# VH-VL binders against q8zy40, part 2

Target 1, 190 residues: q8zy40
Amino acid sequence: MIVGVVDYTVGNIGSVLTALKRAGAVPVVVKGVEEAGRVDAVVLPGVGTYEAAYALARQFKEVVLEKPTLAICLGMQLLFESSEEGGGQGLGVFKGRVERIKARKVPNIGWRYTHVVKNSEIIAEGYYYYLHSYGVRWGENEAYTAYIKLEEKYVAAVERGHIIGVQFHPERSGRTGLELIKRFLAVAKR

## First folded at step 11 (VH-VL)

Design e8
Fold by OpenDDE, look of step 11:
Structure e8 (fold): chain C 190 residues (1-190), chain A 127 residues (1-127), chain B 110 residues (1-110)
Amino acid sequence: as target 1 above (190 residues)
Amino acid sequence: QITLKESGPTLVKPTQTLTLTCSFSGFSLSTYGVGVGWIRQPPGKALEWLALIYWDDDKYYTYSLKTRLTISKDTSKNQVVLTMTNMDPVDTATYYCARIEYYTSEGWLPYYGMDVWGQGTTVTVSS
Amino acid sequence: ELVLTQPPSVSAAPGQKVTISCSGSSSNIGDNYVSWYQQLPGTAPKLLIYDNNKRPSGIPDRFSGSKSGTSATLGITGLQTGDEADYYCGTWDRSLKAVVFGGGTELTVL
């Protein structure tokens, strides 16, 4: 399976590419929508600033709606309607607003227990690695599938059809993350 | 000084509902990271976890009894209540409530240990 | 029913060392902190070890805990008659979304 990693960030794509390879995929870097149209699935990576990322990511909205998509951290955040960070506008795939998190330490960095509250073929409950200062506050939403507890509950994962968003970094989450990626690929292959 | 104390009926008839109350002092269930759990122990048997409620009202139940158990809290009264429906003689046990209170500088984990226990209350289910 | 496995009993003479094992899986001991509880006859359980190897206030240093992989071990040195009790390991299981206990180990001081 050919997986396109959208390049709208300035770093950490390498770890995503490596993780995808380990999971059995053939990752390719995607810089434009034309290239994205040629791949089987897409990954929205999660490193960078919201404003810079959105400026480039907005062109991929149709691709996200069409292709199996795994959005990671900032990538997930871009899928929502708005954000306190940057220009404030998101892709609007999911309802919700990205806001600065309330935690003992910001940014939230490290392994966190992820609570899965809805059945998922891809998202498994357990520890994942987080690195973020912003997030979506947990609430009633059919797309919200998992959360973490900081000083408040924040969305850890969202799902709608073929679109998966995770606030954590599966590529940095060891075996747990690798298995998640494998499950994503398995579902995407259908 | 942190204390927990279980209260409720010590004798229950089969099919009836058991309601146990855990009254505690020395801490608040509004405090971040704090939880209260229920554990039972049949005579001569091992500990069995039943339910857990956290400060944020997050609740967990043992799967085998999930349909029979309800846990709730009244923070203002420093009480946690456990209800168990359709009691059976097999449910005869000593029931404990215990506090879970621990957090790291990095965040919250689902289980840190139960650091303070009540003395337990013995519940006998018999016709 | 039991997710964590403990030996049903262990015994030793006063002054000796004993170890109690607790075997689990990646969904529980493998990922989460292990606690140990001491239950003296006719009493409520008491937290003995938390976070794999930490002792609450009042617990002597002859009690120790360790974790490796999916197993945990409780160590008791300088065994005393007062240590005769049941010992339980406990942790969180992410697959069950539940607190799980071992079956308990009866420690007899000979």
Scores: ipSAE 0.597, ipTM 0.851, lowest interface PAE 1.2, mean pLDDT 93
Fold by ESMFold2, fold request of step 12:
Structure e8 (fold): chain C 190 residues (1-190), chain A 127 residues (1-127), chain B 110 residues (1-110)
Amino acid sequence: as target 1 above (190 residues)
Amino acid sequence: QITLKESGPTLVKPTQTLTLTCSFSGFSLSTYGVGVGWIRQPPGKALEWLALIYWDDDKYYTYSLKTRLTISKDTSKNQVVLTMTNMDPVDTATYYCARIEYYTSEGWLPYYGMDVWGQGTTVTVSS
Amino acid sequence: ELVLTQPPSVSAAPGQKVTISCSGSSSNIGDNYVSWYQQLPGTAPKLLIYDNNKRPSGIPDRFSGSKSGTSATLGITGLQTGDEADYYCGTWDRSLKAVVFGGGTELTVL
């Protein structure tokens, strides 16, 4: 299956490309919405600045709504309504606001147990690698699938239909992350 | 040198299931980005794509025949097998298998096209 | 969902130039790269053009391809009697999740 990785041109997407290859996908780098018509699924990676990523990602909103999508870290944050990190706006796919996390240490770095509270074919409970200074506060929402506990609870994963967002980096989460990517690809093939 | 060769029955009765084997050499379906497809051509008519299988076991079928076609691979034997159920005289055609390669040295280009074709095998559906 | 449309036949004298068109839609030619195939009488098809306008090794440069919008064109200059063949365009169609071929164009020299 062909998976388009959106290249914001200001970050390194090598780990995501490698993880997709290891999971059995054909990753291609996409820099514009016209290239997305050739792909079976899309990845919004978690590298770059919010402003640069939003500038390109807003062009992909219709693609994200129509194709299986895995959005990672910054990519997940772009799917929300707004963000304190630059720009102020997001794609508005999920309700909620991205804000600077409240924790004893910021950024939140390292492995965290991720609590899954809704049935998911893709997101499994366990330890994943986190590296972020911003997040979405946990609350009652049908799309909020998983959380982590810091000083407050923060959204770790969102899911609606074929759109999956994760705050952690599955491409850096060892076998647990690779299996998540494989499950995403399996669901996307349907 | 890359070669593909089609084999199977040349005569089939109506309602019977056709099984065709594509045997190839010079490449492997364990190789990232490689696939094998089946195409048929009724006498005097245009090419019609039937099915495609990739190294990762992704399979695609032409919509009009999707319920009648099954494609599979045996990577250890360098073979791809196509089965087509409920054969009818209109299915009389030359059947080709062909290699497809997705990646070129010039970048990530899905669907390079079908770059190496077998010689084809003619299947006649009697009656 | 849409079939690629080619003229059923074209003809020209030796030495002339011909073009063969292939018309499709946004889900096939518009989104994807086009290949062209030559089928000489009694033989299997042969890849002639890939990636819209590139030639495999061994294909002379008098064969050319181009793409604009949802249409593709095969050009042949210096036409030879050995070019008499059927020509097919092909591409992926994202909506159908299928390879699609055009109906073919029979090239006759004279």
Scores: ipSAE 0.000, ipTM 0.472, lowest interface PAE 17.2, mean pLDDT 86
Fold by OpenDDE, fold request of step 12:
Structure e8 (fold): chain C 190 residues (1-190), chain A 127 residues (1-127), chain B 110 residues (1-110)
Amino acid sequence: as target 1 above (190 residues)
Amino acid sequence: QITLKESGPTLVKPTQTLTLTCSFSGFSLSTYGVGVGWIRQPPGKALEWLALIYWDDDKYYTYSLKTRLTISKDTSKNQVVLTMTNMDPVDTATYYCARIEYYTSEGWLPYYGMDVWGQGTTVTVSS
Amino acid sequence: ELVLTQPPSVSAAPGQKVTISCSGSSSNIGDNYVSWYQQLPGTAPKLLIYDNNKRPSGIPDRFSGSKSGTSATLGITGLQTGDEADYYCGTWDRSLKAVVFGGGTELTVL
């Protein structure tokens, strides 16, 4: 399976590429919509600034809606309606607002227990690696599938059809993350 | 001082519903990170975890008894209630409630340990 | 039936060291903190060790905990007659979404 990794960052997508390869995919860097149209699945990576990322990522909204998509951290945040970070505009794929998290330590960095409250073929309950200062507050939403408990509950994962967003970094989550990526690929092949 | 105390019937007939109350003091179940769990121990046997409720009303049950168990809290009364339906002689045991209280700079984890226990209440199921 | 496995019993003479093992899996001990409980005869359990190797206040340093992989170990040095009790390990299982205990270990002081 050819997986396009959208490059809207200053170039730190190597870990994502490596993880995808380890999971059995053929990762390719995608810089434009035409390239994205040629791949089987898309990954929105989680590094960079919100404003810069959105400026480039906004062109891929239709691709996200059409192809199996795994959005990671910042990538997930871009899928929502708005953000307190940057210019505030998101892709609007999911309802919700990205806000600065309330935690004893911000940014939230490290392994956190992820509560999966809805059945998922891709997201398994357990520990994943987080690195973020912003997030979406947990609440009633059909797409919200998992959360973490900081000072408040924050969305850890969202799912809608073929679109998966995770606040954590599966590429940095060891075996747990690798298995998640494998499950994503398996589902994407359907 | 933190204390927990179990109360309820000590004798239950088969098929009846057991209702146990855990009354506690020295802490609040409105405090972030706090939980209260129920554990039972049949005579001469091992500890068996039953259920857990947290400050945010998250609840967990042992799978084997999930359909029979209901845990609830009344924060204003500092009480946690456990109901267990369709009691059987095999359910004869000492029932404990215990506090889960732990918070680190790294955030909340699902289980840290039960740091304070009640004295337990013995429940006998017999016709 | 039990998710965590402990030896049924251990014994030693006063002053000696004993170890109690607790074996689990990746879904429990593998990535969660382990707690140990002491239950003296006829009493409620008491927290002995938490976070794998930390002692609550009042617990002497004769008691120690360690964790490696999917197994945990309770160590008791300078064994005293008052240490005769049942000991249980416990942790969270992410697969079961439940607290799990070992079967308990009966410690006899000879």
Scores: ipSAE 0.816, ipTM 0.914, lowest interface PAE 0.7, mean pLDDT 94
Fold by ESMFold2, fold request of step 12:
Structure e8 (fold): chain C 190 residues (1-190), chain A 127 residues (1-127), chain B 110 residues (1-110)
Amino acid sequence: as target 1 above (190 residues)
Amino acid sequence: QITLKESGPTLVKPTQTLTLTCSFSGFSLSTYGVGVGWIRQPPGKALEWLALIYWDDDKYYTYSLKTRLTISKDTSKNQVVLTMTNMDPVDTATYYCARIEYYTSEGWLPYYGMDVWGQGTTVTVSS
Amino acid sequence: ELVLTQPPSVSAAPGQKVTISCSGSSSNIGDNYVSWYQQLPGTAPKLLIYDNNKRPSGIPDRFSGSKSGTSATLGITGLQTGDEADYYCGTWDRSLKAVVFGGGTELTVL
């Protein structure tokens, strides 16, 4: 399976490419929507800045709606309507606004137990690695499938059809993260 | 400094609803990362976890009894209440409440250790 | 079936060392911190070990804990008659979304 990793023109996406290879995918770097025609699935990585990423990510909205998508950390946040971090409008695939997290320590760094509240073929309850200063407050929403507990509850995962967003970094979450990526690829193949 | 005490009926009849109250002092359920759990122990048998409630009102129940249990808190009164419906003689046990922490020495990793226990209250279910 | 397995009983002479095992799975002991509880006859349980290997204040250092894979171990050295009690392991299980306890181990000091 050919998986396009969107390059926001900033940051290092090497860890994501390596994790996809380990999970059995053929990752390719895509820098524009033209290159997305040949891929079977897309990844919106968590590397880069919101300011640099939102304009390019927005150009991929139709691809995200059409193809299986895994959005990681910043990538998940770009699927929402807007962000307190600044920049312009996100893709708006999921309702909600990204805000600076309310926590004892910001950024939220390290392994956190992730609570899954809706049945999912991809997202499993357990420990994942987090590194983020912004997040989406937990609330009633059919697409919100998992949360973490900080000072407040924050969205850890969202799902709608073949579109999956996670606040954590599966590429840095050891076996648990690798298994999540494998499940995403398996579901995307079907 | 921290204490918990269980209160409620010591005798109930089969099919009745048991209501137990955990009254505590020395901590508050408005405190970040803190919870209260309920555990029971039938005479001569092992500990069985029943339910817990956290400072953020998140609740968990043992799977086998989840349809019979309700846990709630009153933070202003420093109380946690457990309700168990349809009592049966097999539910005869000593019931404990205990303080639990979500906070670990390494940040926000889950930890369900019960660090302070009440003395327990023995509930007999007999007709 | 019990989720966490402990030997039903263990015994040793005063001054000896004893270990108590707690066997589980990746969804409980493998993923989560283990706690141990001491229950003296006729009393409420008391936290003995938390966070796999840490002691609350007031617990003697002859009590120790460890975890390897999906198994945890409580160690007691310099065994004393006052250590006669039931010992329970406990942890979170992510698949059950519940706290689980072992069946308990009765320690006898002979």
Scores: ipSAE 0.006, ipTM 0.593, lowest interface PAE 11.4, mean pLDDT 87

Design e8
Fold by OpenDDE, fold request of step 12:
Structure e8 (fold): chain C 190 residues (1-190), chain A 127 residues (1-127), chain B 110 residues (1-110)
Amino acid sequence: as target 1 above (190 residues)
Amino acid sequence: QITLKESGPTLVKPTQTLTLTCSFSGFSLSTYGVGVGWIRQPPGKALEWLALIYWDDDKYYTYSLKTRLTISKDTSKNQVVLTMTNMDPVDTATYYCARIEYYTSEGWLPYYGMDVWGQGTTVTVSS
Amino acid sequence: ELVLTQPPSVSAAPGQKVTISCSGSSSNIGDNYVSWYQQLPGTAPKLLIYDNNKRPSGIPDRFSGSKSGTSATLGITGLQTGDEADYYCGTWDRSLKAVVFGGGTELTVL
């Protein structure tokens, strides 16, 4: 399976590429819509600033809606309607607003227990690695699949059809993260 | 001084519903990280965890009894209530409630330990 | 059904050291903190060890806890007659989304 990793040109995507290879995929760097159209699935990586990332990522909205998509951290945040960070505009794939998190320490960094409240073929309950200062507050939403507890509850994962967003970094989450990626790929092959 | 006390019927007939109340003092279930759990122990047997409720109203149940258990809290009264339906003689046990209050610098985890226990109430299920 | 495994009984003479093992899996002890409880005859359980190796206030330092991999161990040095009790390990299981206890270990002081 050929997986396109969107390059926001704002951060290192090497760890994501490596994780995809380990999971059995053939990752390719995608810089434009034309390239994205040729791959089987896409990954929105989670590195960089919101404004810079959105400036590039906005062109991929239709691709996200069409192809199996795994959005990671910042990538997930871009899928929502708005953000307190940057220009405030998101892709609007999911309802919700990205806001600065309330936690003992900001940014939230490290392994956190992730509560899965809806059955998912991809998201398994357990510990994943987080690195973020912003997030979406937990609430009632059909797309919200998992959360973490900081000073408040924040969305850890969202799902709608073939689109998966995770606030954590599966590429940095050891075996748990690798297994998640494998499950994503398995579902994407359908 | 933190205390918990279990109250409810000590004798229940088969098929009836058991309602137990845990009344506590010295802490609040509105405090971040705080939870209250229920544990039972049949005579001469091991501890069995039943249910847990946290300050944010998250609830957890043992799988084997999930369909029979309901846990709720009244923060204003400092009470947690456990209901268990369709009681059977096999459910005869001492029932405990206990506080969970631990947290780490890394944040909240599902379970740290139960640091204060009630004295327990013995419930006998018999015809 | 018990998820954690403990020896059913251990015994030693006063002043001696005993260890109680608690065996689990990656879904429980492997990923989560272990607690130990002491239950004296006819009494409610008491927290003895939390976060693998920490002692609550009032618990003497002759009680210790450790964790390695998917197993935990309770150590008791300077055994006293008053230590005769049942001991339980407990932790969270992410697969079951539940608190799990061991089957308990009966400690007899000879």
Scores: ipSAE 0.773, ipTM 0.901, lowest interface PAE 0.8, mean pLDDT 93
Fold by ESMFold2, fold request of step 12:
Structure e8 (fold): chain C 190 residues (1-190), chain A 127 residues (1-127), chain B 110 residues (1-110)
Amino acid sequence: as target 1 above (190 residues)
Amino acid sequence: QITLKESGPTLVKPTQTLTLTCSFSGFSLSTYGVGVGWIRQPPGKALEWLALIYWDDDKYYTYSLKTRLTISKDTSKNQVVLTMTNMDPVDTATYYCARIEYYTSEGWLPYYGMDVWGQGTTVTVSS
Amino acid sequence: ELVLTQPPSVSAAPGQKVTISCSGSSSNIGDNYVSWYQQLPGTAPKLLIYDNNKRPSGIPDRFSGSKSGTSATLGITGLQTGDEADYYCGTWDRSLKAVVFGGGTELTVL
């Protein structure tokens, strides 16, 4: 299947493209909404500045609501209502506010055990690679699927229908990350 | 010095509810990364993990008993309480509580092990 | 349940070496750190090894641990009669979301 990776023009999306190819997808770079018509699924990558990513991601909101979507790290954060990092604005797909994380070290870098609290066809409990300074506080919410434990709990994954967001980088999470991407593609094909 | 001590009834009738308290000192369950677990051991048999509660109130239960178990904490009293419903003679065992650490490190988030155990309390279930 | 498999018993003479195996799967030993516990007769278990191969303070270096793939091994050298005990391996299992223990190994020093 053809998977559009949204290019915010300020960052390297090569790892995401490589991971999608390894998972059996045909990745294409998408720089504008007009290019999204021929893709079967969309990825919002986790690279770039919040301002540049938000500016472009706003134009893709309808595509995200319509097509299977995997949003990674910064991409997941854009789907929330607001962010301390990006001047207070987000796309509002998920309830919650992005804030600077409370942890022994910031940024949170490295492999973390990710706790899954709801049944998911895509998100599996296990170790994933994290690299972020901002996150969403964990709480009771029907869309919040997984968390990590730092000084406080933070959202690691959100799901609603065909829209999946993860705080970690599946493209940098080895076999565990590759299997997640494969499950996303399998669900997206239905 | 870190210590844990189990307390509660030592004799319970079938169908009754068992409530065990783990009282500990030398650490706080409000401390980041700390948890307390319950383990039982029937006479002459292997260890069986039952439940675990972490500092952030995250809770885990062994699947076979999850409908019968409830774990809770009172951080101000340095206590963890295990409740097990519908007791049966097969539940006769020594019950232990133990401290567990869940820690964050760069690049890895492992399970740490149960580093301090209580002395255990023997619970007999008979009519 | 046979999530972690240990031999039921092992024996060796004083001064000898013994190893105790613990076999699991990718969801437990493969993904997670292994701990080992010593349970002397009539006592509570005691942590002997954590993080696959590390010793808590007070555990002599004749106790060692290792992990390869989905298997872990406890090694004991210079066996003493005071080492007669049951030994358990333990770890987290991500699929069960639970702590799992092996069935235990009874060590006899003859």
Scores: ipSAE 0.006, ipTM 0.604, lowest interface PAE 11.0, mean pLDDT 88

## First folded at step 14 (VH-VL)

Design g2
Fold by OpenDDE, look of step 15:
Structure g2 (fold): chain C 190 residues (1-190), chain A 127 residues (1-127), chain B 110 residues (1-110)
Amino acid sequence: as target 1 above (190 residues)
Amino acid sequence: QITLKESGPTLVKPTQTLTLTCSFSGFSLSTYGVGVGWIRQPPGKALEWLALIYWDDDKYYTYSLKTRLTISKDTSKNQVVLTMTNMDPVDTATYYCARIETYTDEGWLPYYGMDVWGQGTTVTVSS
Amino acid sequence: ELVLTQPPSVSAAPGQKVTISCSGSSSNIGDNYVSWYQQLPGTAPKLLIYDNNKRPSGIPDRFSGSKSGTSATLGITGLQTGDEADYYCGTWDRSLKAVVFGGGTELTVL
C-alpha cells in the first residue's frame, strides 16, 4: 500500500515515514494535490504552527474527504473548525475548536493513558506519546473516539468514516503506535 | 486523617437492590486525580473489583456486573453510592470502598493503588 | 476468570525470605503499575506496595515489589509471624477497562 505523507510543514516527517515503512506500507512524500490523488492513503503529520500548516493543508481537504486518512497531532487539529492558535481557520471536517490545553505542564509531553470510549477498529486503548500545547476539549460528539485526562478531558482521537485523527504521535508511541498504524493500513486497503 | 466507611443494609433478599454508601473524610472527591472504588470479597474468596468513580464523574464497572451496577457521588456530602440490582445469594460478601489516587508527576493514571480502605460491610443475600 | 495469577499459598519460617509472584499480560501488568495489598485475617486489605515498588508510609522495608514484563513479584524478608496474611496483586487492565486483582496468596509462617 502506498501511503502519502503530506508535507505541508517545516519539520521532520522522517519518523512518520519510518513508522509507516515498519508497518508494511510504502510511504511517499506528497507536496501537491495531484500527488495525493495517486496514493492509496494519506497521512497528515503534526509539525509546525497551525496557521502555517493550514495555509498549505487547506488544498488537501478534498483528498482527506476521499482517501483513507490518518491525521496526527497538528494534523488532527487541522481537521476541526477553528483554533485559538494562528488564524483560527480549520478544515472543518469535524466540529470543535482547538484551544490551549489546561494542564500542570504545557506543552503536554509524554506517555498518557488514552481512553477509548467508542468501538474502533483502529484506535486501541492504552498509552501513547503526546506532544502538544493545544487540543480539543472533550464533549458530546459522535466522532470523538478517545480522550486523555489532563486538568480537563481532551480529545485524543476522532473518527468519521475513513478519516481518523489522533492527538498523539503514533510514530513515537512504540509498539502501541505501530500496531495502530498497522490497523489503519489494514482498514485503508479495504 | 483519611477515613472511609461503608454503610447500608446487611441483609438483602434475592432480586432486591442493594444500596451501599461510602462516607469519607480527610479528602475531597472534587480534587483532581481522586477516585473512590468498590471492592467485594465473598467469604473465604478473593477480592473482586466492582466499580470506580473519579473526581470528574468518570465511571468504570466490572464487565460481568456492569448492567447491575451504578456508582454515583455526592461531593458536597463526601459520599459515594453503589447500587447493585437483582441481588442473589452469590452476591453475599463483604463490600469495601477505598480511595484511589491517580495523579502523578507524569500525569493521570487509571490506577495508582487504593491507599485507604474502609473497614467493609458484610452483606448477606438470603430469603 | 482471574486476570492475574498468583500462587495459592506460600510458606516459610520466621526470618526467611519469601516471594509471591503475580502473572498477567500486556494489557495489564505489562503496561500499568502494580499494587500489592496485605489482608490480615479478619481485616480489610491494606496497601502494601504501589507503583510496582514503592512503599506507603508505615510499610517496613522488608516488603519490596518489582515488575518485569508481564509479571510482578512481592518480596518479604525477615519474615515475621505477623506477616501471616493474604496478599493480593492488583493493576489496571486496559482491555477490560477495569481494575483487576490476583487470586490472592496465603502466606503461612511456619
Scores: ipSAE 0.495, ipTM 0.822, lowest interface PAE 1.1, mean pLDDT 93
Fold by ESMFold2, look of step 14:
Structure g2 (fold): chain C 190 residues (1-190), chain A 127 residues (1-127), chain B 110 residues (1-110)
Amino acid sequence: as target 1 above (190 residues)
Amino acid sequence: QITLKESGPTLVKPTQTLTLTCSFSGFSLSTYGVGVGWIRQPPGKALEWLALIYWDDDKYYTYSLKTRLTISKDTSKNQVVLTMTNMDPVDTATYYCARIETYTDEGWLPYYGMDVWGQGTTVTVSS
Amino acid sequence: ELVLTQPPSVSAAPGQKVTISCSGSSSNIGDNYVSWYQQLPGTAPKLLIYDNNKRPSGIPDRFSGSKSGTSATLGITGLQTGDEADYYCGTWDRSLKAVVFGGGTELTVL
């Protein structure tokens, strides 16, 4: 399975590429929509600035809606309606607004227990690695699959069809993260 | 000094609903990271966890009894209440409440341990 | 069927060392922190070990805890007759979304 990793041209995507290889995928770097036609699934990584990521990611909105997609950290945030971080709009795939998190320590760094409240073939309850200063507040929503507890509850995962977003970094979450990526690939292959 | 005390009937009949109250002092359930759990122990048998409630009103129940249990809190009274419907003689046990801490210097945990226990109340179910 | 398995009983002489095992799975001991409880005859349980290997204040350092993989161990050195009790391990199970206890181990000091 060929998986396109969108390169915002800032930040290091090496960990994502390595994790995809370990999960059994053939990762390729994509910088434009023409390259996305040949891939079986897409990853929106969590590196870079919001402005640079949004500028490229909005060109991929149709691809995200049509192909299996895993959006990581910043990539997940781009799928929402708006963000305080960049002051800009998002792709609007999921309802909600990205805002600066309320936590005892900001950024939220480290391993956090992630609560899964919906049945999911991909997202499993457990510990994942987090590194973020912005997030989406938890609330009742059909797409909101998982949360973490800081001073408030924040969305940890969202799902709609083959579109999966996670606030944590599965590529940095050891075996638990690798198994999540494997499940994403298995579901995407169907 | 932190203390918890269980109260309620010591004898109930089959099919009745048991209501137990955990009254505590020295801490508040409005405090971030705090919870209270209920555990029972049938005579001569092992501990069995029943339910817990966190400061933010998240609740968890043991699967085998989930349809029979309800846990709630009254933060202003420093109380946690457990109700258990359709009592049966096999439910005869000592019932404990205990405080749960869920936040450490290293972050939030779903379970850090039950650091303070009540003395327990023995409930006998007979007709 | 118990989620966490402990030996039903152990025994050792005063002054000796004993270990009590607790076996589970990746969804409980493997991923989560283990606590241990001492229950003296006729009393409520008391927290003995938390965070796998830490002692609350007032617990002497002859009590120790460790975990490896999906198993945890309570160690007690310098056994005293006052250590005769039941010992329980406990942890979170992420699949069950529940606290789970072992079946308990009766320690006899001969």
Scores: ipSAE 0.058, ipTM 0.692, lowest interface PAE 7.2, mean pLDDT 89

